# VH-VL binders against q9vpl3, part 88

Target 1, 224 residues: q9vpl3
Amino acid sequence: RGKINIQRPKAPHYERARVVAVTQPKYPELPKAKSCFKTRAERTQQQQENPYNEIIAREVRNWLDHSRLVAFFHLSSITADDIFRVRVQLHKQNLHLKSYGSKIIEQAVKNTRYEAIVPLFHSNHCIVFSPDPEKTAALLRIVRRVPQMVLLGGIVEETMLSRNQLVAYAQMPGLHAVQAQLVQTLSQAPGHLIQQLQAHQNSFVQVLDVHAKNQMNEETPKST

## First folded at step 3 (VH-VL)

Design q11 (framework fv_imvotamab_arm2)
Fold by ESMFold2-Fast, scan of step 3:
Structure q11 (fold): chain C 224 residues (1-224), chain A 120 residues (1-120), chain B 112 residues (1-112)
Amino acid sequence: as target 1 above (224 residues)
Amino acid sequence: EVQLVQSGAEVKKPGESLKISCKGSGYSFTSYWIGWVRQMPGKGLEWMGIIYPGDSDTRYSPSFQGQVTISADKSITTAYLQWSSLKASDTAMYYCARLDYGDYGYFDYWGQGTLVTVSS
Amino acid sequence: DIVMTQTPLSSPVTLGQPASISCRSSQSLVHSDGNTYLSWLQQRPGQPPRLLIYKISNRFSGVPDRFSGSGAGTDFTLKISRVEAEDVGVYYCMQATQFPYTFGGGTKVEIK
């Protein structure tokens, strides 16, 4: 089911409009204007400010409501080729890597129990979804080989967990009752979880900044 | 297991109203679009419209806009297709189907169908 | 509306032989998100449609590996590598890239 596709001709920006005006051919543009016909429903949707946002927000709600495992990651600089390879590896384990804008995530979780996750997505991020919480171990195994993806935390069986809590969950044997008890025990401080996740992310970013500065100094050393 | 169970066959006269149902089970009903598809006797498939039960947003095919009403009741996980006044040309098999949204975008599970016969 | 044209209208096939069904769209099916929302459905006599392939080439759960999909843009193909008795039925391509969603006219697969 794709989001309802509203094909809109690109409105020229001022700079592009000037370029187009200078370079465009001396003949009618009617064929180009007629090349994109829309149904009545599609034309009606164009009157809405951001029709795609609500459609994508429903997609995000569907993933959140259907997934028993949701993991949040900070995403550092990574090539398109590398992220594609990671996505393929994850998909083989029924793990679905997605990236959405923070405004869309906010719209998706508004008035839901997951509204508290919005602050996690103010930085570069990605999310992994799965209907199978037993795949947490497989997820962490794959991501260990991808230093650009830093685990922030997640949701398992509708319970918010920190990075360390997810790691602990992944290490438990495949006994459902034992894993459920672990989730219950680890979730006993849920009120501070978002703050913990943000603090962890900020600390990691700070560590990266310090490391980068040290490497720069090492490359052109002027230290005492 | 995901299942969509539709209401039984209907025999109606032109001008009568009708409401048929599609009950979902085995999944989060409010998280998936439900679509309706018509198949006239001996003919192919026609998409009629979709509804997102979580907020009742409904999209219709232009050829069915104003001809039918699609609705859903979250409390009993049921979607509906309704006619205010049936025509003989409405004689068809009607299927409901769940849309898997986002990365996949397809009708993954289908109801068994409801045969609607409209004759004088 | 995007028009989906399916060929052939019918395909009589000997058991164990391959079958190929083509689907052509009047416009490109590439969505603005980069995905192509083309799927293939199978409908056996007296039964509801069943999903076989989604997003051109991805096989749905429980679908035998003898079914494969390929194509890009406006031209798509469904192949059955070795037709079995249970493969008798009508096959439809469907696009969900543009509203309204549209189906191909169907191809009937029969055993000779």
Scores: ipSAE 0.000, ipTM 0.407, lowest interface PAE 18.4, mean pLDDT 75

Design q12 (framework fv_imvotamab_arm2)
Fold by ESMFold2-Fast, scan of step 3:
Structure q12 (fold): chain C 224 residues (1-224), chain A 120 residues (1-120), chain B 112 residues (1-112)
Amino acid sequence: as target 1 above (224 residues)
Amino acid sequence: EVQLVQSGAEVKKPGESLKISCKGSGYSFTSYWIGWVRQMPGKGLEWMGIIYPGDSDTRYSPSFQGQVTISADKSITTAYLQWSSLKASDTAMYYCARLDYGDYLPFDYWGQGTLVTVSS
Amino acid sequence: DIVMTQTPLSSPVTLGQPASISCRSSQSLVHSDGNTYLSWLQQRPGQPPRLLIYKISNRFSGVPDRFSGSGAGTDFTLKISRVEAEDVGVYYCMQATQFPYTFGGGTKVEIK
């Protein structure tokens, strides 16, 4: 209780609170709305838009518009030589590793369907672009050996996918005619399609094992 | 393999027009900027301008604004540098080079150069 | 415009000896994104320039490890730990932090 605490030997808190409450004005000098406006104006003055950033942002927009596969990664400390080796390896698969500043990304995707990706770039990051969504499996195989690159998610056929959804997509290459519909299914019902495919694969494996076992059993008496 | 292949050497008289080319291959031409750099005989490098082939956006060095025109034709993956009226002072080697902002690589790949000689 | 000043103008070097080239900018090359877009180019006689180093200290593909870059802000250095015959040529620093892009005046590396 406050009353018990207030009457304890350390009474100065109670006495000071009373004096302050009596003598301080009820109305603040700077209303919240004015404070927020001033902070915003000062921020605008300090962070002037650089024309150079617009030029680079145009490049990012072009990559996003013309790539059917975009993958986002968190990038831990990595040497320039090591990341260049990864870039060369990815390039052989028509996968293009790019790194842009956070302000550039924000400017590029502002007022677009991709604006939601901005939080992914608050720390060190990189993006992989490709016109070929069938290369998703190759991408994941290559980056598996690069612990400094952590997959955050991606965009496939204009649909934003989580890490798990992108992994699921990689397991279904060769269905290009229906890939856009498949991607939509993965985004709307994550995990359901994967469970169905795993069930079918497991059933097939079991059928194959039973058939092999039965064939061996039937042949054993004859060979003896 | 990324390659930039430039047109052959030119010999012109003052007052003549000229258009030289830079053909890109082995990469997504519309996803990278192309820059032009001048090198006068026995002198250093001067940046002239850049173009983004995806939308033909151009940026010029103040020293070259109004002196040359940079353009690109993305259907044949080719960038161009053009003069309406050549001067003897335009005698130089002209290079095209790619810029890769995504990897922070300005002028990562260069053309072989086009020698332009302007004399009477 | 940012002015890039290189020293020395020429560097005669004995094969196998080190060479050092300095580059100074008239203003800071730190971009608003926190990166410093300082690069070094090599031009061998009769050849186009070749990118050696980008973002101060990162070697480009195919560039031998005897080349190294260092520096910050306005003062940058390119070092060749042991000069080989193929290293003869002119070296340029350049900045891509802001437009217009500008180059240093060049340093000619020669075998004495």
Scores: ipSAE 0.000, ipTM 0.442, lowest interface PAE 15.4, mean pLDDT 76

Design q13 (framework fv_imvotamab_arm2)
Fold by ESMFold2-Fast, scan of step 3:
Structure q13 (fold): chain C 224 residues (1-224), chain A 120 residues (1-120), chain B 112 residues (1-112)
Amino acid sequence: as target 1 above (224 residues)
Amino acid sequence: EVQLVQSGAEVKKPGESLKISCKGSGYSFTSYWIGWVRQMPGKGLEWMGIIYPGDSDTRYSPSFQGQVTISADKSITTAYLQWSSLKASDTAMYYCARLDYGDYEYFDYWGQGTLVTVSS
Amino acid sequence: DIVMTQTPLSSPVTLGQPASISCRSSQSLVHSDGNTYLSWLQQRPGQPPRLLIYKISNRFSGVPDRFSGSGAGTDFTLKISRVEAEDVGVYYCMQATQFPYTFGGGTKVEIK
């Protein structure tokens, strides 16, 4: 797996502030029954979720409407410092890494052409937005160094693409017409895209299971 | 076309201050790092440091940390290399070069160089 | 600091003959991301350095195909298959795998 291999040792402070501003506060587990008082975390979360979710959902919709490149990732456990460094590297290429809760995503895309993406966000996830689809190759190059981020698929020029289709798009430096034709010929019905993306998630889980079994067998060798 | 244009040659005395410049054009100035490289007369190349003009983030070689200051003004697409007090040992050709830090980590385009001569 | 050692210090060569320059690093140049950030620069007399090759073997735009790079780990080679008059100059290897970035001492290519 390994950690993120960012060659820049320090990230700009303004990027950290921006990251913190869009990160949803996490709620700790409830205290044991004998505690009659709200925890510090419970007291600070006085704002109702519905108004907050509506505001953030509007932000998500704005990103979707103004981005010509949107990529969806499954996100394995990664440190805050490591993801922040990836975010800084992406930002230099006009690629914007965002994390939103599943209910916020559902609210944002409900009754829109993007509604089919909702099932992708039932597990840990993140999304990368860009106004420039030519940055797809740069995005995939950066993410190749981050094994915790697994590409599921994306949207290019309002067309939903599977992982393999997005990879194919990234490998074609060329005329605008050639790339537009590729997007059209590779595009799938939304139902097929979701099925393929869910299959990739299931394959990842299966790989982890096989790895765990192999590790147990290797750690308990026989008759050496 | 991508171009880096450096300021003209300088002749200074020990103890004097100096600020030389490197102006970028033909690309997004705030999307690339700019590095400074020293070449003493008849010798090889030495990396001094780099700056990201978008936020003025800097990285210095340990050999040059505290000896020079690297800065940039993105409004005029110009990077700077500055000494508060010059020494005779600072006599050298100074190059600026563009670096794509995120993709391939190499200096792709170079300025023409600024010759700095420090003598009494 | 990673020390970069180039051999030979000078390489007099007859026009049309091949030339080979070696670069050895004191530590592996393989980054934890799997990439090797080793580049080659050419400096012609009186001119600034020019990028020839990046990431061991990739030719930069406009660089003739007579230039090729190879190597792995700590041992790297720049080859000129058929030296031409305009190839006279000093060649440097550079590593950007870790800070500080370091250069080789240079190899001077001259015509006999």
Scores: ipSAE 0.000, ipTM 0.414, lowest interface PAE 17.8, mean pLDDT 76

Design q14 (framework fv_imvotamab_arm2)
Fold by ESMFold2-Fast, scan of step 3:
Structure q14 (fold): chain C 224 residues (1-224), chain A 120 residues (1-120), chain B 112 residues (1-112)
Amino acid sequence: as target 1 above (224 residues)
Amino acid sequence: EVQLVQSGAEVKKPGESLKISCKGSGYSFTSYWIGWVRQMPGKGLEWMGIIYPGDSDTRYSPSFQGQVTISADKSITTAYLQWSSLKASDTAMYYCARQDYGDYEPFDYWGQGTLVTVSS
Amino acid sequence: DIVMTQTPLSSPVTLGQPASISCRSSQSLVHSDGNTYLSWLQQRPGQPPRLLIYKISNRFSGVPDRFSGSGAGTDFTLKISRVEAEDVGVYYCMQATQFPYTFGGGTKVEIK
C-alpha cells in the first residue's frame, strides 16, 4: 500500500518463506546468557572447574579421614633443601608433611566440621599428618628447630585443638590423660575453639617477629 | 628420681679407640635429648653434640663433627660417645646431660662425668 | 656461631653479700617461637654442672630463691642475693637458640 513494491520478483519471496520456517524452532529458546555464552564476569569467577583440584581435594580428605593427628603450620620462606631435610626427619616418625593450595583445602573441608580451619590457609602454610597421635611430642621436637614453621593448631582424634592445647597434649604421658583432655575440649562453649585458632592466627605477625609467649599463660579463656 | 650415670675413668694411649657410656634412669629415655659436653683441664664447657634416642636424630658441633660418634641404645637406656683414634688433645672430663623436650631448655640433669686421660 | 661473653672472670664476695654475673651474646637469643633459650649453670669444685636458671629468669626445681635471672635480647644477668659458702664455684651462661650450642667462659665465685 504505498510503501511496498508489489512488483517484487517471485523467486525471492519463496526463498524468504523457506528461511523463516527454518528459523522458527519447534523447541523453546534457551536463555541467552546461560546456554552458549557466559558473561566476562562468569568466565572470571570459575568455581574450581579444574578436574585436578577435585582429585587433590579427595587426596586431602583421605589424609584427614585416615590421620588421628593433623597439625597446621604457617610456613615462612624456606629453601627446598631445608624443607626436604625436615620432611625426611618427620617421615622417620610416621609424620607426613604436605602442602596444598588454599582453594584445594577449602574444597576438601567444605561442609565438614573442620571448615573453620579455612582462614588459617589464606597465607603460606603446610600440614603434617600422622595415623599416630602419640607422635605429637616428636613433631613439636622436630619443628622447634625449624623457625620457618610456626604451629597454628591441629586436630587430634577428630577434635580441633589450639596451639596451646596441642602443646599440652604433647606433654601428656598416655591415652587416659588424652581422653580426659578431649572430653574437656568437646565440652567448651560454642565458638571457643574457633576463637582460639583465630586468635593464634591474629597474633601471628607478632609471633613471626617477636615470638611472644603471652599465649602460654593465658590459654584458658575467661567465661565472662 | 632422674639420674644419668656415666662409665668410669679411662687411661688410653694415642691411636686407641674408646667408647664411654651414659645410662639414664627415672624418666622416659626416648622422650629427651642427651648431650655431650667436654671440659678440658682448667677450661670451660664445650658442647660436642646431642642425640634424641627415640629416633637417633644426632646433631654435632662443627668442631667435633668427624672427631667423635654419638649413639644410643634405647633398649638399655644408654647413650654413647666414641672415638676411633684418640689424641692427647682429647684428655678431658666428658659430661652427658639431658635436655628437656617439653620446655625446650637444655641440660637440666647432668651425669657425674668421665675423666679420659690420653698420654703416651 | 654465637659467642657468649661473661663478666667478671672472677668475683670474690663476702658471705651474705650479693653477687652479680653478666652474660652478653654476639647476636639476639630470641628464637622464632618467641622464647629466649638462655640458661645459667653452676659448677662446684669437683662436681658436674647443675642447672640454676632456664629461659632467662625461670628457677629450676630445688634451686634456692636467692638465685635470680634477668635480661633480654643480648644482655643477661645472674644475681645471688646473699652468697652462702656452698655457692662457691664457676657459673656459666649457655645459649640453645642456635646450633652449635655455646657457653660463656665462666665466672668463678669465691668467698673473700
Scores: ipSAE 0.000, ipTM 0.436, lowest interface PAE 15.2, mean pLDDT 76

Design q15 (framework fv_imvotamab_arm2)
Fold by ESMFold2-Fast, scan of step 3:
Structure q15 (fold): chain C 224 residues (1-224), chain A 120 residues (1-120), chain B 112 residues (1-112)
Amino acid sequence: as target 1 above (224 residues)
Amino acid sequence: EVQLVQSGAEVKKPGESLKISCKGSGYSFTSYWIGWVRQMPGKGLEWMGIIYPGDSDTRYSPSFQGQVTISADKSITTAYLQWSSLKASDTAMYYCARHDYGDYEPFDYWGQGTLVTVSS
Amino acid sequence: DIVMTQTPLSSPVTLGQPASISCRSSQSLVHSDGNTYLSWLQQRPGQPPRLLIYKISNRFSGVPDRFSGSGAGTDFTLKISRVEAEDVGVYYCMQATQFPYTFGGGTKVEIK
């Protein structure tokens, strides 16, 4: 039950891990025809075991272990100023907004019951942590005013919940004991939760793709 | 515009079944709770229960648990209140109302009401 | 269950004069998130209820500023600064701090 520090600086080992990756030798299986000219700054890298990712993954596991509320979001394009304002509002409610690379999340949840959430993080994402599940209501109020953040689901009292179940939990103010029992009762198997979380993420991505294509198809070149 | 439209008045005999409806429009139906409120003739308001149409999660007042069934069909944006066997004491005006999940405004928009009369 | 008690049962008032309605809860309505889920509803004769005020003092969209709410903990007040003919009806306080949601018994505002 250690305090979570939202002001913790960004992990410098992210950069170190990246440096190690880019200095690796080119893999020989690459198509030869693509090598007519090469940039000197870049090499083709295989996805290798990265020892520095495990250090970062431990930080993620600590957040999971010390948080009784974890909420997963898809994150659309948002300015640094806007996300900073959201972070400050969340911090006032003991809610801690974190963003980690998908590979690091995969390493963090590997061999845990949360391994199932990995597919959610193939697109832009962020996670909100809190030691206080009573803050679920405050979280949803703050995020409702941030259209760039789309709730995918979460974990309350170590129980995986779909988006709808999280919203339902937040809608029961003042029933702390009943809410705790309800979380346990409504809990679904991880497999079913994956399906629900993937459906929300895939639906959102699909809608964006269709909308983008429709906008492009509406393009009418000027004739006069 | 947000609108909740309820089914018409019903006149029934004790022992008959009944299902009344509340159709939502002008908002994301699956993102908001729908509640049911009873008002007996000349009396005040009583909360019966609520449903979240997105996953059909329902919560009942202890006074109405087992007496009524609340359901929803998200394909036609409609919530339902159902009795398997009506009693004369079920004679009342029944309202549906929306609960705003973002700001937790309880019952921000209301249906026009469905009058249910149960007499022999 | 939280019991909501309203006083008075009826409030006859002269047009243009103020009206005040009191609501008391059997226990604190403060939720652990810091909010107090106390609302006021208006029901005009023959009409469904209408949300007037939520979270003690916040006016709902379209509600005139002659309506105001105040209070904390267990004691709450709804005030109408200048009663108009359209304000005739029954007013209910409601709590949504815990399930089951509960309503006050209602206060009938009528013109003398």
Scores: ipSAE 0.000, ipTM 0.410, lowest interface PAE 17.0, mean pLDDT 75

